# Ledger of designs, part 3: VH-VL binders against Protection of telomeres protein 1c (POT1C)

Target 1, 144 residues: Protection of telomeres protein 1c (POT1C), of Arabidopsis thaliana (Mouse-ear cress) (a9jty4)
Amino acid sequence: MAKKRDSPKLIKIKDAIKLINQEVSLIGIVLEQREPKQCRNNDWICTLRIIDDTYPSPGLTVNVYSRTLEQLPQIKNHDDMILFTRIKMQTFDSGKRVNAACSRWVSSFALFEGEDLILHADEDTSAVFVWDGTDAPPASILAK

## First folded at step 5 (VH-VL)

Design Sa (from S08 with heavy chain R99E; framework fv_tislelizumab)
Fold by ESMFold2-Fast, scan of step 5:
Structure Sa (fold): chain C 144 residues (1-144), chain A 127 residues (1-127), chain B 107 residues (1-107)
Amino acid sequence: as target 1 above (144 residues)
Amino acid sequence: QVQLQESGPGLVKPSETLSLTCTVSGFSLSDYYVHWIRQPPGKGLEWIGVIYYSGSTNYNPSLKSRVTISKDTSKNQVSLKLSSVTAADTAVYYCARDETYEYYDSSGYTYEYFDYWGQGTTVTVSS
Amino acid sequence: DIVMTQSPDSLAVSLGERATINCKSSQSVSNYVAWYQQKPGQPPKLLINYASTRESGVPDRFSGSGYGTDFTLTISSLQAEDVAVYYCQQDYSSPYTFGQGTKLEIK
């Protein structure tokens, strides 16, 4: 018997930083994106700093992992919004600092491009999420 | 604009402690690792050690008993101390910046390369 | 410790000719090799990281290749400003180690 699948609720970055080792979903504005680089396991990574109304500059660092360069976030403008789903909050630097990992195994992201949020996940999943740009972005994304 | 600049004494006597400072600008020591590398006259490069953004360190085993690297993030400075110096420690000393990335839920896949270097400071060990 | 061995120790190449510098590791280092250029009186400058990724601002005549134990830096058309010592470096395992250097001179 199939069970109902729960979609994580969106939380603010201020609350997310308290949820170490937990998966969270959140929306942020991209403050900066670092040049993509390749890891030892042949995955590609890029690092973003994101902010929201509860957590300003320098923001939260999110490491995004993908099998290919083309599947990493393609940030074109300074005001671009990104939705992260099921990213893992973690500590580094001997537990002194917090960042998040957007893993290709568990996580996904969606970028606001014109009228649409486009879901990026592993190669077996594709979806387009339409967000109308109103005051409250959606709390969840549905995959095809 | 990223810049690193080494400074310290040009001449150190045998058995004394060498003390060098690396001053950085254009980036935060809270976000990058800094390494020390040296080059004896007419020879190649030898990695000395690294200080992570936390202040934790890792040293070349060949030098570990004599080396201390520390930092003051508020002053944008990294320091190197090398004790009990001999003529073999005569070299140009460089500090260099490093970017490190980790992979989720596995042993941190990192690669370490030196994207920006200081100009180098010459240290001669002689009486 | 991983030993990095470069060949040749020195190389003289005419302007406009192809220069090839080799680097061999004592054990597999996957793609974890960087290449640096050091001109007289200057610090080393990063040219290539992750065996084949050219750093921003580095002329496209420089290219890197290799995997495992054998790595190559190629300068497709030598210019006078390329006179330097070139070093490979592995970051597969600490302590990080460099090759002994290859001196590139104009013939």
Scores: ipSAE 0.013, ipTM 0.492, lowest interface PAE 8.1, mean pLDDT 79

Design Sb (from S08 with heavy chain S106E; framework fv_tislelizumab)
Fold by ESMFold2-Fast, scan of step 5:
Structure Sb (fold): chain C 144 residues (1-144), chain A 127 residues (1-127), chain B 107 residues (1-107)
Amino acid sequence: as target 1 above (144 residues)
Amino acid sequence: QVQLQESGPGLVKPSETLSLTCTVSGFSLSDYYVHWIRQPPGKGLEWIGVIYYSGSTNYNPSLKSRVTISKDTSKNQVSLKLSSVTAADTAVYYCARDRTYEYYDESGYTYEYFDYWGQGTTVTVSS
Amino acid sequence: DIVMTQSPDSLAVSLGERATINCKSSQSVSNYVAWYQQKPGQPPKLLINYASTRESGVPDRFSGSGYGTDFTLTISSLQAEDVAVYYCQQDYSSPYTFGQGTKLEIK
C-alpha cells in the first residue's frame, strides 16, 4: 500500500525529453547552477543542469522562475539531489534542443539535505508534492 | 534595425572621471541587458559591467570601486562613468546588447552573449 | 576568476582548408562558451553561443564543439573573408572572461 502514497509520480529524464509540452515530475542530481538573472517581467531566473542514471552529462537544462532571488533553489553542494514536480518540457532553438521550465504558478521543487527534503512551492499552489522520507528514494532514477 | 552607438570625449586627463554614453535604437532598454566591454590597443577584451532590465548593475570586481553604469530609458541611453583614470584605462570602449530568447511555447528566456555591439569609442588617457 | 586560454595565438590556413581554434577554461564552464569574430577596426561579432549553437546568418562552415574545459571552433573551408581574430568567452559565472584571441590569416 505504501507504494501509492501522496508523492509525485517520477519519470526518468530519458523519458521526460520525449514528453514535449507536457508536465513531468523527476528527480536529478544538480550538475551545475548558473548565476541568477532577471527576466523582462522582473521575475528571477536560475538555470540548473541535472542528470540521472538514464541521462548523464551534459544533462537536462531546467529554468527555474521566481518572484524573488531568495525563493530560487539554494544549492549547498554541487551533486545535491533536487526533486521537480510539474515542470514543463519544451523545445527551443527551432525545435533542435529540449529544456524544462519550473514555473512559479504550477511547478515546485524540493532539495535533499541529508535525509530531509527542503520544500519550495510555487506561488499560490494548492497542491504540493512532498516526499516524506518514509521510504527509500527511488534509486532507479538516480545517477551514481 | 538594432543599433548601439558610443559617444564621449576622446581624451581624458589622468585622475579625472571618464564619462561615456551608449545610445540605443531598435529596442527598449526595459527589454534587454546592456554591457560595457573595453579593449586596450593591441590587446584582448575585458568585461566592465552590465545593467539589467530593472536598473540593477553588476561590475567586474577589478573595476567595481571606480565604475558606475546607469541608464535613462526615456532617452534610450546607457552611461558609463569610470573614476580616477590612468594610462591603463586607454582603450576602445564598446557597449553591447545581451540577447533574450523567448522560448518556443513559454515566456521563459535563454540569455545569449553579446549579439549586437556598438562601433566602439576610443578613449586616450593623457595630459 | 575563470581564465580562458586559446591556442594557437596565431595560425595560417590555406583557402578551402580546415581551420581549428582551441579554447581551455581553468575550471568547468559546462557549455556556456561563445565565440566571436573581430576584424580590424570593427567590433566583435557573435558567431557561436552555448558552445555549439550557431547564430542566425553565420555560415554553415563555422561550428563549435566542446564541454567542460575544452572547446573548439572549426571553420571547415576557409574563405578570404574569414581573416580575423577569434575570441572565446565564458558566460558560466561573473566576471565574464575572454580568451586572449587567435589571429587567423591566409597561408
Scores: ipSAE 0.016, ipTM 0.581, lowest interface PAE 6.3, mean pLDDT 80

Design Sc (from S08 with heavy chain S107D; framework fv_tislelizumab)
Fold by ESMFold2-Fast, scan of step 5:
Structure Sc (fold): chain C 144 residues (1-144), chain A 127 residues (1-127), chain B 107 residues (1-107)
Amino acid sequence: as target 1 above (144 residues)
Amino acid sequence: QVQLQESGPGLVKPSETLSLTCTVSGFSLSDYYVHWIRQPPGKGLEWIGVIYYSGSTNYNPSLKSRVTISKDTSKNQVSLKLSSVTAADTAVYYCARDRTYEYYDSDGYTYEYFDYWGQGTTVTVSS
Amino acid sequence: DIVMTQSPDSLAVSLGERATINCKSSQSVSNYVAWYQQKPGQPPKLLINYASTRESGVPDRFSGSGYGTDFTLTISSLQAEDVAVYYCQQDYSSPYTFGQGTKLEIK
C-alpha cells in the first residue's frame, strides 16, 4: 500500500446515471470496446460499455478521448476492470439517453487485471484507492 | 446543401488500375470522414475504406493490397485507386460521408454512420 | 471480420400490413447497427442508427430494436413507397460489414 486518495467519490453506475452534467468516479467491468476513431479536433476517441453489480448489460457507454492512440485504454479481455476518475455524465439523443465522457482535461482512467487494486469505500467518508504493492501513476501502468 | 458526386471512366480493362474521384460540397474534408463503398450488379454492399480528417486511411483487409484512397482538401476531392482489376470489380462505386462524433458537441453526434451518399458511378470491367 | 446475416432474403407484404426483417451478427456488436433503405437506381438511405434511433425525417412506422447479436427492423404498416432492399450494417469494428439485403415487395 503506497498511497490513499480520498478526494474522488466512487459511486455505483446506478447512482451515476442520475448525476447529469456532474463529474463522477466509478469502477466497472469492460463489457465491450469499439475501435478508435479520429474526431474533428484530431483527438482520438474510443467507446467502452461498462457494467457493475448495479447496472447490467447493455451497461453505461463511456467515450474516452486522447491526443494519441497509444494513450487510449488497451483492453486485453472482455472482462477487464477499469477505474474512471472524474468522468462527466451527459445526455444525448435529445436528452433521452445517458452516456459519459472521459476528457483529456479533467478525467483519467486506469486498467487493472485481477486483484491488484484495493478499493475502500466508507459510508461516512469519500472512497479511497489503496495500491496493493507499488503506487504507479495510471499512465505508467497503462504503458505496459 | 451537402452533396457528394462520384466520377470515373465507366469502362476499365482487366489488369488496369481503376481511378475514381468523389467531389464534395456543403462541407469541408477537414471536418468529416469520407468512405468508399461498392455494390456489384444485383448484390449487396461492400465497404472499401475510409480517409480521416488527417489524411490517414483504413482499408478493408480483403482489398488492402490493391486500394489507395487519397484526398485534396483544396479541391474538395477524394480519390480511389484500385489496381489489377478483374471482372469481380464490376460494381457501382459510392462515396459517403461519416457523421462524426464531436468532442465538444456530444448531444446527438455520439455515433457515426453514412449519413450522405453520392449517386454512385458505374464501373464495368470487360472480360 | 464480423459477418451480418439477414433473414428472410425476400418477402412480399400487402399494403398496410407489418413487415419484419431480421439481422444477426457473428459476434456481439452492442448497439452499433444501422439500417439502410435502397430503392432501384438510388444510393442507400440511412433510416436507423444505433439499433433503434430513427434518422430525422424517417416516418415513425419504421422502428429498430435489438442488442448484441440479434436485430430487427419493423415497418408497422407498409406503404407503396417502402418497396426497396433493406440492409443492416455494423460499425462496431472495422471492416464495416453489411448484411446481404432483404428485398421487400408488395404482395
Scores: ipSAE 0.015, ipTM 0.596, lowest interface PAE 6.4, mean pLDDT 79

Design Sd (from S08 with heavy chain Y103W; framework fv_tislelizumab)
Fold by ESMFold2-Fast, scan of step 5:
Structure Sd (fold): chain C 144 residues (1-144), chain A 127 residues (1-127), chain B 107 residues (1-107)
Amino acid sequence: as target 1 above (144 residues)
Amino acid sequence: QVQLQESGPGLVKPSETLSLTCTVSGFSLSDYYVHWIRQPPGKGLEWIGVIYYSGSTNYNPSLKSRVTISKDTSKNQVSLKLSSVTAADTAVYYCARDRTYEWYDSSGYTYEYFDYWGQGTTVTVSS
Amino acid sequence: DIVMTQSPDSLAVSLGERATINCKSSQSVSNYVAWYQQKPGQPPKLLINYASTRESGVPDRFSGSGYGTDFTLTISSLQAEDVAVYYCQQDYSSPYTFGQGTKLEIK
């Protein structure tokens, strides 16, 4: 069912890449974003590369799957911060490479403005964009 | 066996609308994206646009005002219409399949580009 | 738009020798680069996708490498059938763009 936000244990990317086939929660800086594409099941996919202080460029590839374009991360600024909750670590290219899947009903994410928010984030810090892993419309964004 | 085959007029007059058809076999248009790419004589490749599983489209901004891509899944056909043609639209026109795999196993999700192309159809714009 | 620039425009290599073709993007395209081979009168044929993943049926002598802005296609031992124009292409951002092409000839 509908996935609720909770307070997951956050790990660093260098540790996440060792947890193949496991769900992890982590925070990173968005280095790059690909144009969304539509999947066979009519879901949309957006691919991000994220970095943190333990895992630099080229970073970790995260594929975000959603029913609508509006629920995908809306990355407007280089170095925006993103929190992923319960994304699944995976291998591809015959086990030679690692990426992660942020999937509907299981995963969620919250997008924050710039690197400054990672240093001052607390339970009351407002995200710019939130997706809770459901087909519901995304949280309101007041930035134009 | 995957095949794409372009067809259309070899000669189009300036200011008219060019209409091309891409007929596919060996796969379903419900499962793959199809792109149109062109190549003017002696020049490189220029991407025109794509039609997705849903029928949604995305066009090269340089051509967007003149291009329409559509499909008829029951006929296994993708169509390209390019309005107000000029001599600059003289080219070989290709349709190509986009093998964007969803995540299925350890081989992963890949954006696999233009894996199969049609033979190309030559279009000359001349009065 | 992302501009893809290939070098050299033309390359002559002896049979059995190594051929190297370079491709540079005007901005980072991560590893979302493909390489195509085109022979006269034929459509392009996909050789490499995702910068380094060889397409099924493509001989092992073809390899791709690179990340960010600099990409390379290598043919480790040139064969006669490899004479063609080679194109790089980015699928990082729309519109998808190709390099200008590199013509590979036998020396």
Scores: ipSAE 0.014, ipTM 0.597, lowest interface PAE 6.7, mean pLDDT 81

Design Se (from S08 with heavy chain Y104W; framework fv_tislelizumab)
Fold by ESMFold2-Fast, scan of step 5:
Structure Se (fold): chain C 144 residues (1-144), chain A 127 residues (1-127), chain B 107 residues (1-107)
Amino acid sequence: as target 1 above (144 residues)
Amino acid sequence: QVQLQESGPGLVKPSETLSLTCTVSGFSLSDYYVHWIRQPPGKGLEWIGVIYYSGSTNYNPSLKSRVTISKDTSKNQVSLKLSSVTAADTAVYYCARDRTYEYWDSSGYTYEYFDYWGQGTTVTVSS
Amino acid sequence: DIVMTQSPDSLAVSLGERATINCKSSQSVSNYVAWYQQKPGQPPKLLINYASTRESGVPDRFSGSGYGTDFTLTISSLQAEDVAVYYCQQDYSSPYTFGQGTKLEIK
């Protein structure tokens, strides 16, 4: 269902890591950002590590894919919050490790700069902005 | 069998441009990143730069004004040019393969490490 | 730039004993650390990637551990062929940087 897909239930990282090969939506604090690089298919990738109150450092690794460098998350400060919508949980290294993929085709993300946006997401998830990841970075949308 | 082989002049004069070639076999340059790394005599390793699948490059900021990396995929060659050389550029120069990024739809992970290295070519900057 | 600092600069270990080499990064590099072995006149050889994943063909006595800023390479039972200089390397962020190296010798 479209409505269900447009406003999926947010879950905690502790629960997300158990849902291998499933799509999850979650909010985390950006702990680290790795420098963007170009993939074989000419997409750009950056790697983030995120934490929440159920899953501390080292956190969950999320690989974010975008058509252009400018459409990747533009992290201004450590400890900024990010919403991920419909990222895919996956394993690598013979099932020993878990990470997530934020695909430009099915996933989205949104960056938050302040406590009032965090409270908005916690109190009413329908108010959280869902961005499709194709046209502009979430930070530029939130700045307007 | 994966192989990388560096070649170039063993001696370069100060202020000139150093030109090195890395010839690869056993894999395609369309499928792998290639890096250049150097090692001065008796010292540690210094990363110079990388060329990506698309031909885009990224350089060590300490060398960026002097370095150019390019490739010719049809010839299986990666080139390094370093301008305005000094005695400090005397080193063994290596090219190294970086393992291919696995796109999300394949295995869903990325690794970056230098899994195969050339034998190295010695460059001495002297008149 | 991320600075990688190894300790000790050199160590001597008896055959069959454990050797431990440490590597510290100036900021978190997550688990994006590799370890290389270099013998005189040879290029470096990849031993460990992703902090703890052993490369195919590398003996089980080699292991890596760590996350964030502190990393360790352990050789559980030193063999004669293990005499070499060992380097840690981060590939978390450009420019990619190496430790200064640790020279491992037999007592």
Scores: ipSAE 0.015, ipTM 0.564, lowest interface PAE 7.0, mean pLDDT 79

Design Sf (from S08 with light chain Y50D; framework fv_tislelizumab)
Fold by ESMFold2-Fast, scan of step 5:
Structure Sf (fold): chain C 144 residues (1-144), chain A 127 residues (1-127), chain B 107 residues (1-107)
Amino acid sequence: as target 1 above (144 residues)
Amino acid sequence: QVQLQESGPGLVKPSETLSLTCTVSGFSLSDYYVHWIRQPPGKGLEWIGVIYYSGSTNYNPSLKSRVTISKDTSKNQVSLKLSSVTAADTAVYYCARDRTYEYYDSSGYTYEYFDYWGQGTTVTVSS
Amino acid sequence: DIVMTQSPDSLAVSLGERATINCKSSQSVSNYVAWYQQKPGQPPKLLINDASTRESGVPDRFSGSGYGTDFTLTISSLQAEDVAVYYCQQDYSSPYTFGQGTKLEIK
């Protein structure tokens, strides 16, 4: 039996930025990915900017955390599509700016490579990713 | 208060190894990245490399074959060694702090920049 | 490597007048640009990060703008203490690279 987390609905970025301190799921186009770095706790971080039809450039900044370098998003083509599940909307810079955290304990992501959707989740998440009907694009899911 | 201070020889002979030390106070090397940046006389800034809190390093590809950055957290020191020096290595050498990421907390600082710099130490390569 | 190019190389502006310094990247760096001020004999000092975010303690006459490949640093009303060399820097991708610098002088 799988551990079941609340399955939030997919929302648009314009709505996600209003939901500070809440977990959201959303699909975006990867505008940019920065070089990975190590964090204080030996986790790896990479930073993405994502856009959708409601929220253009410069987009939403998402910090993706992983225990290992290879479990971070491997964006091979510019404008690849990414699905984030249960990322946390946050403020920073004394509450004046908004970003999102994709944590290895709660969150997951999946990449579209061609028409295949590849699910990536850290081993510690125990998360179950389920397509949520009409908001999910038609794509195959490849678990690694 | 946050401080970084570079020290080392003012003069190095061609073909020898340059060794510099950066001593930090007001923060832990276990929590921050430290970068080395240099500036030749009358010229701009060149990034040399970084040492992460874990001790892992990343170097400018143009210098990678000659540069080694290491640290001793118990002494609050970061070291730079640059081998096979030439006159082109004559510069002011700076160490600088980086790391604005807040790990898994709600502040989420995501940008990397050099927020505190040492005074700089002048290195002349001459016989 | 990402090349950062500043213009002009030098700029003379009268006290109280506006100074504008440009920085262009060889490829998109999003908004990951910082600006530094360097006075003679001193290390660089961070003024602006994230293209437009002013650092604490930096006077409000300094502002940054831009996205993608084109960035500007503006000083709305030049003061005597602003005489310095200004550098842009991208932190989008390693190796981190700086512009060649713009020398700002009083006319």
Scores: ipSAE 0.014, ipTM 0.574, lowest interface PAE 6.8, mean pLDDT 80

Design Sg (from S08 with light chain N31D; framework fv_tislelizumab)
Fold by ESMFold2-Fast, scan of step 5:
Structure Sg (fold): chain C 144 residues (1-144), chain A 127 residues (1-127), chain B 107 residues (1-107)
Amino acid sequence: as target 1 above (144 residues)
Amino acid sequence: QVQLQESGPGLVKPSETLSLTCTVSGFSLSDYYVHWIRQPPGKGLEWIGVIYYSGSTNYNPSLKSRVTISKDTSKNQVSLKLSSVTAADTAVYYCARDRTYEYYDSSGYTYEYFDYWGQGTTVTVSS
Amino acid sequence: DIVMTQSPDSLAVSLGERATINCKSSQSVSDYVAWYQQKPGQPPKLLINYASTRESGVPDRFSGSGYGTDFTLTISSLQAEDVAVYYCQQDYSSPYTFGQGTKLEIK
């Protein structure tokens, strides 16, 4: 009777780190962003660390993948908020460490400036990627 | 199995161009980054630069005007050229491979930690 | 450029004793720190990456810890083969930089 195909709901990072190999959606504050690097297939990757009220510094590592530098998250301030939709939780270092992958095929992200969810490129401060069309954005976020 | 081997002249005269070759085996230059690092006698390690598998390069700003790193993937070789050498360029020169890590649902990601190093080649700049 | 500073410059430890080497960065490097071991006449060998992840084949007595600006390499029980110079390195941003090294000797 369980609804296995319900869209992933927004969860806290403390809960997300237990859902290995599963897709999660969550909001965090960007603690830091590593310099972008190239992957083997020439895609670009940037690595963010995000925190929330359940999971402080050093935070959760999220690897964001893109074809171009311009399409990676453009973080202006360390306390910017980011929404991740359907990122995949995974382990490395023999299960000792956890990170998440924001894949361009199943995942998306959106940056917040103040209370506004920006759905298109923001010439003022941030770039935003819309949902991939498979998941609706959380209504509580859009309603504020 | 994985090996990197530096080669080049042991002695270079001041003002000349130093040319070194790193020959790799056990992996493809299309799959890994290769860095050059040097160590002057009795001193620590200095990063010189990197060549990515795409062929693009990044150099230490302190050396950028004098350094060129290139590769020939078909010969499994990475080259370092350092122009206008002085006694300060006397060092052991190492090439090193950058680790690749595969993530779920994506291509590998490179950490830029040096997992395998060549034996090093000693270069003395002297007249 | 990010400056990596190690302490102490040299350290003498008795066999079976604990050895601790510190590394401090001039700005936060998250956990993008590696530790290398260099024996005389040999190239450096990677021991620890990502501040605390031990390389395959590296003995359990080696451990790394730290985040932000302060990092530590610990050898829980010194063995004769551990005599070497140890270097920390950051790869958080280019240019990649190393500490000045810590020489570990038997007392």
Scores: ipSAE 0.052, ipTM 0.644, lowest interface PAE 5.9, mean pLDDT 80

